# Ledger of designs, part 6: VHH binders against Uncharacterized protein MJ1408

Target 1, 350 residues: Uncharacterized protein MJ1408, of Methanocaldococcus jannaschii (q58803)
Amino acid sequence: MSREANPFKKMPTILMPDELMAKALRRGEKVANEMRQKELPWLLKARFVEEHKVRTIASVVADNLQKVIDKTPPVRKLPKFYQEMVEVLVGIDDFKKSMGAFKWASELVRKLGNEYARKIRKARTPQQAGKLRKEFVGRVKSILEQIHPEMAFVAVAREKLKDLPTFKDLPTVVIAGYPNVGKSTLLKKLTGADVEINSYPFTTKGINVGYIGEIQMVDTPGLLDRPLYERNDIELQAILALNYLANLILFIIDASEFCGYTIEEQINLLKEIKDLFKAPIVVAINKIDLVDEERVKEIEEKLKEVGIEEILKISADKDIGLDELKERLKKIAIKEFLKDKDAENKELEC
Below, E stands for the ipSAE of ESMFold2; O stands for the ipSAE of ESMFold2 at other seeds; V2 stands for 0.75 times the mean of E and O plus 0.25 times the DockQ between their complexes.

## First folded at step 1 (VHH)

Design d02 (framework vhh_6qgx_2; at its last look DockQ between E and O 0.00; V2 from the best seeds 0.00; counts 0 for: pae O 24.1 > 2, placed apart)
Fold by ESMFold2, look of step 2:
Structure d02 (fold): chain B 350 residues (1-350), chain A 124 residues (1-124)
Amino acid sequence: as target 1 above (350 residues)
Amino acid sequence: QVQLVESGGGLVQAGGSLRLSCAASGFTFSSYAMAWFRRAPGKEREFVAAISGSGGSTFYTDSVKGRFTISRDHAKNTVSLQMNSLRPEDTAVYYCAAGRLYSDYTLPTEYDYWGQGTRVTVSA
């Protein structure tokens, strides 16, 4: 099992109460028909048939519910990024409560199956054996209807979680900046053509993931490309989950302003991102081929006023400064990744 | 409905001057970079000049540097091209363009909206 896969990808389809009961009843009747073919005295045959029907129904129902539990990762053991995504998309408490309901129902159905099988072995007439089996089926139907809300909740949760992006446990650079500053061009130049597109909450464009060797590059169109103060708390929580991925933020400024945003607007977005993220920030002043050197110096001085220490001057289109940028990103991202690993190990020791 | 309307073209003698104007409507003018392109008969459109949305950055093709000046007026939603020291090789239809995406501001495909063009003829 790869740790790099989406941890929710293995979740099975969730059956609703009527679907699961129908499946169990069909299998139970098949077993009953097989058992009726045995040559046994009248009462012993009735006991044998009904006992095996009960045991089969109990197993089908309980095993189905248990399979959902077994194939669903325990949320608290997931990397923090995925814990935050479960909270944002479905709610951790409700998800955990629903898994508890599945477990409760599975264990109860199994217990009732054993109890009713024992009662059926003691039945004094074929009619009594049949009545006990019908009582058992009624009890199972009641249990499934009791957890119907939790079954429906898990079905919806599965649909939301099964397509979450897969991230490798690697040094990670998250790219930010307004639309049209050159983020997509730069990502392709730095990583080559092999960029993976993944879904992400609250953006219809998805996210782009690429690699420079062992450095994971993440571009987030629709997430870190507009003022963050406009977002509601849920959307902000999804954006802040990126703190658990980002070892470094690469913020791109369009020196030419052809992106449609002034330098002041771009710097204001930078300030918002700086306030929200713990990772260090490298700023790349892009499109330097389109402006005078003095314009670039002016932008650089404004960035220093904001507290930005790492500033690189590039043109993604003209392949200017990209080798130096790549080397700098690798150095910082690896350093920060190793710091996080050391802190994680220290917490485990405590 | 987005509309870019060029004006100011005409016939002028070599060494003379013209001022082209482009009136913009139907979009947020200050959010768009503006450019002038030109096309001689049988040729592709070629970049002439561009100005950023704020007006803070201007760019020119080498053959017009020092002779042409691009400017914009946010109050009137117009972009202008002052053309001085005109040469016969400046003869073309001049197009106003507006755009937001820039991998290369010299490429016509980077611009979202176009005017219908105004003819400039420079006689020897």
Scores: ipSAE 0.000, ipTM 0.185, lowest interface PAE 19.0, mean pLDDT 84
Fold by ESMFold2-Fast, scan of step 1:
Structure d02 (fold): chain B 350 residues (1-350), chain A 124 residues (1-124)
Amino acid sequence: as target 1 above (350 residues)
Amino acid sequence: QVQLVESGGGLVQAGGSLRLSCAASGFTFSSYAMAWFRRAPGKEREFVAAISGSGGSTFYTDSVKGRFTISRDHAKNTVSLQMNSLRPEDTAVYYCAAGRLYSDYTLPTEYDYWGQGTRVTVSA
């Protein structure tokens, strides 16, 4: 089954050392109060209370740290898109190191809890039992403070990763082109429904996701709608991560130039995308209702000169050519998706 | 060899329920979308319900929405159609179909493999 949410959505809120310790101490005190109601000789009761307090504190701390590990997906098993996003936004090596710190602390706290519980059981006075519990608490505080930087790092990583878009493992068409060429209108007409708006790094407009059956249609405002040389390295890497998602690029040309960009400017963006993405490209010449046939032919010839083989002529506003475009996109996206899946399975067999 | 074998058809009274099952063999079940189509006497095959290969998406014709539920069991290689609140208009031969699809689940021509059909008769 394809994932319905991004892999990091289940990551829990990361408690800082003081917050986690306060929670553990509150739980320990609650258990201590319950144990004080048992009918036992004074010394045995005092030891019993302190022992269970230590065991509870150890479990709360260790379980909380372990929960972070258990709810964080292993990076190596993620789809390539999400692996790349961890690298770009967080850094895979630092992320793995931080997970290691959580595991180390969880195991050490559990081990110390068992050790101090045994020592408390053998305590000769209530004062000695209480002193051992205080010593244990001090050691746990020290361990949490030691991993404080890694806890802060994972908290920041979680904030960056939890809002990544949910992409399904389906045939995917990524839509590109300058602003106002008709991408939003076309997406609505091809999918027949409102699109889902998801957040994406380095764009305040987000990313729009719609579907034709189970063919995933992704519109990328703010990402593939202006020259790529205007981006810094990290921004460009986040954009190029879409290369792991795209089975087909649909590039939209505004034949009328009412979008504010010349045909030459639009084709230059197309060339940049063609050079950086491995997926095949289909070009839709939009707004043909606003220009004469001679103009459309001129644009078509220029597209052929830059190596574009799949060219369709449409008007999103007037519902011209949309059925043919839809069929072409479906056939190519499915074919490329299956080809990529078959190639990936062959690599895993070897 | 690819085979789709339907079962569960029969005679049922209006307002009753019936569960159809389709056993699939000879292909990688999880890679194929599964669908139910029906043909009433004197009519063409019409779409009833479909479920994607992953099981993540389900599709229904308007007349059965809320009454029928399609599901699949990857361990048993079966697809099922739970039919509730049956009407005389649901009387038809029901066909199981399979195809490596991601769109056009309602079009019979998109499916590569078909079962022999199972008869459902709903009396008034």
Scores: ipSAE 0.318, ipTM 0.702, lowest interface PAE 3.2, mean pLDDT 87
Fold by ESMFold2 at other seeds, look of step 2:
Structure d02 (fold): chain B 350 residues (1-350), chain A 124 residues (1-124)
Amino acid sequence: as target 1 above (350 residues)
Amino acid sequence: QVQLVESGGGLVQAGGSLRLSCAASGFTFSSYAMAWFRRAPGKEREFVAAISGSGGSTFYTDSVKGRFTISRDHAKNTVSLQMNSLRPEDTAVYYCAAGRLYSDYTLPTEYDYWGQGTRVTVSA
């Protein structure tokens, strides 16, 4: 069943202590003003007004904190891709600690609200009722300030996580190769015109997503299109999260070298990706229409020397070899996807 | 696995009373505001009544004030709507809703969870 996009999108805006307290006080005063219109003896009116104010403030604060918890997915139950992204961008343990602080504060505020409401019902004077409500407000402010670091942490985490890409739970092929080798053209021809663009950390170009039937195709401009040694550690970790998404890597080589990179440079990039990714690799030698057969054979032999066993020869521009490529990609991606599903099930049995 | 299950609907003569009940499960009941909405045949869903998470604040649409009372029972995780002096115009499917009130409690978009509804028919 189709869910909304990124589950972190449902996280509410995180209010800081002063903001949440101000919201609660405004709502409490609105309710208090409505209750002041009742015709009651002044002591009973004071008790009633102050009790409603305390209960309203408690519920606004506690409900706000609880909604953050309820709208935040439990990280350990998410697909591994999202777990890795949370670890890279935020830190899973600190995130869990902060959710615990929200729960603790929400429960404590609700408990205090009930306790002070009972005390106010026994107030002997209107002044005593007001003093009890002010004391309750002071206690709530103190609790919120105590968890201020966790509130700030979750606010930053929400901003980082709300724009994470969404992917279907389908056999997935990730496309790699230098710029101008024909990745985007190939993706469009294999999947049709309906390519979706999704945000991804450390690229302003985003990730292009398309489909061949129920095979999810992902093009990664700005991510797997240059030497990985040029990346800092955070960027590299975000790239490595693709390991949890990719069932198959499709690496594109430009046989003509018109892309501006030599075959040796392209193969060196391939070797870096092969070392970093667990998924099997299919190499497509593209633009075979621009070179002779001897050149294609030379490239194929170099690929075999580095351990590539799945090699296809294509021209995206001339529609050469694309049907065979589609069928091979589907076969391997589905096989690897099912193997991953079997491994996940065995892990859960323990 | 959040569930809101309404009950207590039925056929009643004008001037009569009904008590609707909504059993909540799958979330921390005390942390949610609860509301009743209704949909008359051929009309849009409209707000009827709401109660805060603590139970300290209640709100009603003008047409039901003085006739309907919303209440909640934290021990049973239920919210109820006591409907007195029923009129044919109260005929509708009544829905239980739960949510956080960040702006206007009369808006359906403020509510995260909904029941399937219970039918109330008031004959004249």
Scores: ipSAE 0.000, ipTM 0.098, lowest interface PAE 24.1, mean pLDDT 84
ESMFold2 (binder alone), look of step 2: mean pLDDT 86; pTM 0.883

Design d03 (framework vhh_6qgx_2)
Fold by ESMFold2-Fast, scan of step 1:
Structure d03 (fold): chain B 350 residues (1-350), chain A 123 residues (1-123)
Amino acid sequence: as target 1 above (350 residues)
Amino acid sequence: QVQLVESGGGLVQAGGSLRLSCAASGRTFSDYAMAWFRRAPGKEREFVAAITWSGGSTFYTDSVKGRFTISRDHAKNTVSLQMNSLRPEDTAVYYCAAKPTLYYESVDEYDYWGQGTRVTVSA
């Protein structure tokens, strides 16, 4: 990924029409009061007071709407993971149309501000200048009410998107397997105690992000830890978005079955994940300290029958095989990451 | 030249079956998700079914789930849609589409499209 932070974290709070209008009117009145203190002829003073009030109201409204646009990243320039999350959570087409509404309103308010400021400068009476200002304010209120649905939509979109996890543009290993197979213990042992816990759509447990040097490790409790046929469509779409992050899938099998799932059930989940992800899969047979060598060999043969070539035997609890696992993960993840970067560069050259 | 060509459309009675096929040429789509969309008279294109790059996962719109089956053959560079228990509401032009990602639903995000094949289901 090219972003070092969630691209949506900088989106500002979206003011509703009444809130934005009230803010603009307060600032306009403050500027008007400052202008009233100047030593000027009565008609010139009345014109300049109303003109500056209109210009201030126009700027506050237009700048606020433009700030939303400027601080919202264009979807097309986002890393693919974030593009898919916008589609899943919000809908890309509606999001783009709403941004268009903000731009339309910002430009129209700025244009009207300039038009009414010019008309006020030509006003023959203070009353005429005041009526023009009131007419301008009415038109701005009408424009904001016209885009009220889009403002509400973007406010909801911001709340959904601002809490997405931050992923770095680094080789990434996504960890999968049933609950209680030892994923959390393994992640802590490989990355140290500093694991960042992030919220993620459609899981109450969130996701855990840790690092082995410059390798990004992502554990996905609630997402890749039960059969895919148990998923609704939106959950499956959120899982599919992880495919844009994964350079390697690390699947953990509990050889002891103390996790509560049989080896057959665990391999069935592995087959589903293997079919869903383009990334190569490394399987770590965990808890080998709790079973005999014959059992481990039986599991290994079953894994080979389903097309798994990268199999490691570990005990996270007893620190067996962890250095070998760490080195294999680094080598494969870096290789796949560079391959993906090379493919991206060739697309840009054409 | 990259091309997707649909075939297998035609006229069928309600309750009947048809098998649509999409043949790809000019490149392989083995790393692409493939989908079927349809456009009924007076409507926009709507999603019907999709299959992942590996062929291991399939997705369907609710109205066809249990009646239609999508499948692919990587060796022949084809995707197929088996349509059973056809209804008059299934009458549409059916389009094959391909996308280099696993996400399947958005019409505007598919990179390659066929010209369509017409399916008419009579009452």
Scores: ipSAE 0.000, ipTM 0.148, lowest interface PAE 19.8, mean pLDDT 82

Design d04 (framework vhh_6qgx_2)
Fold by ESMFold2-Fast, scan of step 1:
Structure d04 (fold): chain B 350 residues (1-350), chain A 125 residues (1-125)
Amino acid sequence: as target 1 above (350 residues)
Amino acid sequence: QVQLVESGGGLVQAGGSLRLSCAASGFTFDDYAMAWFRRAPGKEREFVAAISWSGGSTFYTDSVKGRFTISRDHAKNTVSLQMNSLRPEDTAVYYCAAEQTFRVILSTPGDYDYWGQGTRVTVSA
């Protein structure tokens, strides 16, 4: 499944019952006025006007509801990341039920339009034709009010889901570590200044997406930059959805502690992330230019005790170790991405 | 060939303890989150506790927090539920379940890939 575009970005604006009905009635009246210009006997003209008004109202309402269905991706066919976000933010079962209500209403309005158009064609008086049209309009209003709760639900869902980030289907490195450890500087040095800012639930800073060639780099301020066990359950599940995106986690440690967090605090966050994320972890010990070799070795030993095997020593500010870091990230991310694709393809073989 | 086998159920007095065990076979245990659900007489199946694939994160329903502890043993492919300070309302059939996702606390019974047959726990007043 392609993560190149947010699958909900094309969802149309959801009109409420009164708004949709007003639009349909205005369009129906416009068509009725056009039909009144035709040179026909008065009874035939009256029937023709009311028939086309009914057909127009039915089409505007039914087509609008069907458009919502057609431009909303089916949940079962979504990439796993987006399926989890629908569940966390909206609820999959209620979302599917609401789509069903739109389908039911669209089909019923179209059926009634055809039924009343046929009755109008057989009307013996202009008054009878007008009464049938008014009866049809009343029934359409009733149907729209019946699905009003589902229309409101989908409008809220669209608002929440359109704010989700757009990810490309590429090897992806998710960046983690406390604030001020040098993540922003490192990301700029590795990718250049071509960084996309995307909104994400439970962070006001959003997420930053950049690229090293065909490698997608995702910086997660507000998500993986403070203790995870203190988060509420829904927030934690939104963060854990990143498991479906991450092929590799790059954890940044500030060796100098000038970020305001001790090495012990930084390693505790690393342990939480290592426990909750399936992807392999590479640790970059940053700001080595500000500390002696003995301190760096002490940090390496502590990381090894926690089970970290891939450790690199860098200075983002002084351009030390960045080429080696790029090569390691590229090699590991591509390997893990291809491994994940092979596993997916094997499961889909029928 | 996938199998989850529960054991450790039985009769216990209020305030007592029981340890439930679930032995897993036929799938890659370390890639699955594990959970315990229960069904009391006349009630629907409800979530009790869950543990992440790595074993480092645990989740509990409010009624059992502080009384129950879920754990897993990767070497033995087992998940255990230590139940302390048991109450009559804990009487139920307890089910072991497995899922291949990381949203453990939001998963409903329908989201779980594999289920055991259940083990009965009766807590006398």
Scores: ipSAE 0.000, ipTM 0.362, lowest interface PAE 11.8, mean pLDDT 85

Design d05 (framework vhh_6qgx_2)
Fold by ESMFold2-Fast, scan of step 1:
Structure d05 (fold): chain B 350 residues (1-350), chain A 127 residues (1-127)
Amino acid sequence: as target 1 above (350 residues)
Amino acid sequence: QVQLVESGGGLVQAGGSLRLSCAASGFTFSNYAMAWFRRAPGKEREFVAAISGSGGRTFYTDSVKGRFTISRDHAKNTVSLQMNSLRPEDTAVYYCAADLEPYSSEWYTDASDFGYWGQGTRVTVSA
């Protein structure tokens, strides 16, 4: 399928004051050299050179700062998941204030460029024109140093935000469960294609995104695969941001316990996830080919006691129960997605 | 007019190292930011690393930070990617790219923001 880009993917590299100033001065000098080739009286030539140098420097600086603003999506218009990621990783208020600093500096540099260009046109000597250009350059350097902290902040923000995963506005199933319960094998079997590995905060393993037709499947290794009480507040907020994507949670139980976790431990993680996520949960009891029917029934009964109504019995390795699982996931995810869209549209109308 | 020619691809074992090179011609090399992108079988082209025209600034995608190093040699008109601690997921065709505008230190991580591309060089990392 066609891929949507992460909203922050187009954010440009943020130049620091010295780098941006150097770029602007280089372009100004190039334009100045072009103007020096014109056949003009000495004073007119000097004025034209300095005027065009000032206008070029002003444009390069102001346009660079404005391009950062233009290529950065406004937070309020982002999908809720990305809004939460800005809050968790950088802080929305500080991010908005930093964008404001870029806008302030861009507008001030343009205003000063126009002011100094006009003064240079009235210069009586080449020396006066040169002095005015030097004054302008000093003013621009001062403005950039004033916003240096905000430039550094946005550079760090860009680094954190640009590699966030790309999610489509589709019915979405988030996969959870302990390591080695068979999540990666199951995802590959259900999607029939390679999964895209994406970076995500607080996991070195990233997240895997795949598709079953128009159903988005998200596997979350390192996030929903260990007790949530072990997380600090920022990590937990990043994990809970998945609530804005999930229409359905698929929790995988390893019936064989070969994953290294007891059934009791696995059900305890399930209870934590059930308490923190609003989406309905489907539980797939995996590796049924490795255990007795009596053991599977014991697990099923325990799941019913903790309020799980949608239970499927599968073997990802042996291709048992996968078609039924796929059908159930599609039906529930589509239903919940449409329900969530209806609620969202009603909120926007109020 | 602008030409980019990659070399150095090949087969390597997991944990091994490989150095890719891109020879550039038809433009003033030091004026353009350069980048490496890769495309794994069945996947989209993704950003790997970039270096400014002067060489003073570098940027990496999180999955290769600490493992890959991008550099440029102005005398040879080459940009290189030193790849260490290679993993099977690094298997891809690697592409050299040059920024659309000279003197730009503003580049995006999307392939569409680069104006000039090489033909690619294949890297296969065995498990």
Scores: ipSAE 0.000, ipTM 0.088, lowest interface PAE 22.1, mean pLDDT 82

Design d06 (framework vhh_6qgx_2)
Fold by ESMFold2-Fast, scan of step 1:
Structure d06 (fold): chain B 350 residues (1-350), chain A 127 residues (1-127)
Amino acid sequence: as target 1 above (350 residues)
Amino acid sequence: QVQLVESGGGLVQAGGSLRLSCAASGLTFSSYAMAWFRRAPGKEREFVAAISRSGGSTFYTDSVKGRFTISRDHAKNTVSLQMNSLRPEDTAVYYCAATEDYIGEVTFYDEDEYDYWGQGTRVTVSA
């Protein structure tokens, strides 16, 4: 996780067997044309032409397959968020199997290229050298067809993974609450409107990422803004992957209910999030400028009844309570981030 | 439909000359290497001459080198074989052949490299 693109964005386009074979054969032909310019005895020239064709075809195929491996990050070394996204969108076991197939084929093609080049160098006739080259090409075509399902799988995996958001390895606050409770306004006020829009699975709105110094703020439209238990399994798993990023959940309540949701509905969503996320929750009661103090106290009491200890009263629109909120978020997020890093490092030591 | 049509065969006396032509249709001529093969009565088909896609490289069997010349004309989609100093052993049916694949010094002798074949033209050289 860094300022660089997501770990999968550098994955190359995956050529299918026929495409890769055609590319290799064209490059082999080009090299053969160059070898034909050498003034050598006929038999020696014929052997060198076929040897260079074989070596070039082997190199193009093996290097292309190896490049896919080299530019695909190993799943085991990824942050847990990206590991979970591979599992949800693709399947880790099948992804590892497919990378293994690419490695197997790359090594086998390179080995066969060396074997056939050696045999061609010892060919007693031009016809023998040509038959050895044809035999080699047939074996490479067979190897590529053998891994065709894995090549197709990686092509699909690349399309699913390349557009995942880039998250920094920083203390992270995930923002939740119903639509129109003031999340967008609050995020702009806290971060100074320096917000990046990132794609995320199962939402057309994307996610908004902003920063309060070294604190990463993630707003999740379409994800944590309606009941979670009504979601399909894959969508829910994609949402739950945010557990590996969230050091703190900031839940926003609209005290005025002008958002279109009752306090009871808002607290029910809060309960679902509390049940499913390990991170501590801070609740910001927003729009206090639109309601009396008695109403705010009622909401605060109901929140305490459902086990919420960290409650702040704000107005994003009127800049009330924002400095206190900012300092509270900073302290809790940093504390939880360091605690989570310590736990992660101890897990790796075992 | 790909067609190769040979012409120019006939009866000639030893020491004489003939020019064979092969007209190609239904293919992108500049993408094909072209060759001539021959088959004498009671013998197997043998390679005679080949010319690369560009016309920059030509290949000959030893028995015709210096006597036969292969050439191509991209404007006319035609490959030609100029046969000089003809001998009785040159008596055969001559076939035009084409391949989209690359032809090298090893592969130009291999009839299995050629995808398309003409029906042949007869050449008879009398003593």
Scores: ipSAE 0.000, ipTM 0.121, lowest interface PAE 19.3, mean pLDDT 84

Design d07 (framework vhh_6qgx_2)
Fold by ESMFold2-Fast, scan of step 1:
Structure d07 (fold): chain B 350 residues (1-350), chain A 124 residues (1-124)
Amino acid sequence: as target 1 above (350 residues)
Amino acid sequence: QVQLVESGGGLVQAGGSLRLSCAASGRTFSTYAMAWFRRAPGKEREFVAAISGSGGSTFYTDSVKGRFTISRDHAKNTVSLQMNSLRPEDTAVYYCAAHSGLGYYTHPDEYDYWGQGTRVTVSA
């Protein structure tokens, strides 16, 4: 599952062609100066200087490009949540093509470095050795300029991907419901504070992560708190990525309607979420202290009619039913988490 | 629930072309990632090609890359596989599959909905 640390945090800063070339040339000059200190005949010294300069430039460039590849996880091996987020923010096909360009350039620069080092070793004059080094440098500059668009793409991708939230590999409950139904109060009371705010695409409020022991609780303000038909395709894609994180969805209904949304509106949002998410749904009917028992029964009946089997009655403000809710969430989330882990292990064995 | 129906299979000579289509009945699948898998006689299901829910990304197994093209038409609620330069080893039952997320996968267990398959036979 996607409850791993953010795999893109290890991606290095991406140098542009001119920056990488300047770094490689500076390293080459330092090595050349060391070679110039040797007491050797002029031709042998010229060959050593130029050969080592070429080898150093090739290594700096090729190693820098290869380090980007090595520190970037292969998309297909990512937890499903992060695969979806690469598609949303960057585009998987363009990302893979750009990684391919880095690999192509790294291998070609290393090959050319070996080729030109060999030619320099056979140079007839110091001038010929210098010309071969200049020719090599020109070819490397050309290669880097050829992949300039892909380098720029990966730099932007890195900035977008490094800001993705880090989730622990734990049973995870995603909280949904309209604004002002009591989600923040409930999360605080269930977790006992220590809520972490993490950035997430398409919400300025971020996401709130808290814990009930070893259960991860994720509140998603701005994401699962209004009708999904109001979302553009990219926003909906980011929301649907939560499918790979959620072992359980906790949907909160405000029985009093003081949140500003009717029961009908709240149930319609629940239906949309139920249709799009694979995780089982537990519904908590909140604010029961503000309504009659008959009203609560009416809401329960409507929920059962739309296929909801797990219904709890609570008051977050008055601490009613919270222990029962906590127990139910733990049992279902752990069960679903273990099922998902078994499925992942079977996929790896196939 | 979404039901997938494949069409366009048949017999074709080596070097020929076929276009497979997969139509979703009922609800639109515009946000679903779609893929084609195939199963040759006596073998397991293998990945062929995938397209993301947005349609912006595609992925192909190496043996069909450059010969097959996957595409989708959101207005017609269909995903298609254009198969060119067909070889006898492409003979198989071809299945379309849908995943409720937007990103594509290469493993069959990641897909929620499956068609019943359409037979493709490539004669030598």
Scores: ipSAE 0.000, ipTM 0.159, lowest interface PAE 16.9, mean pLDDT 82

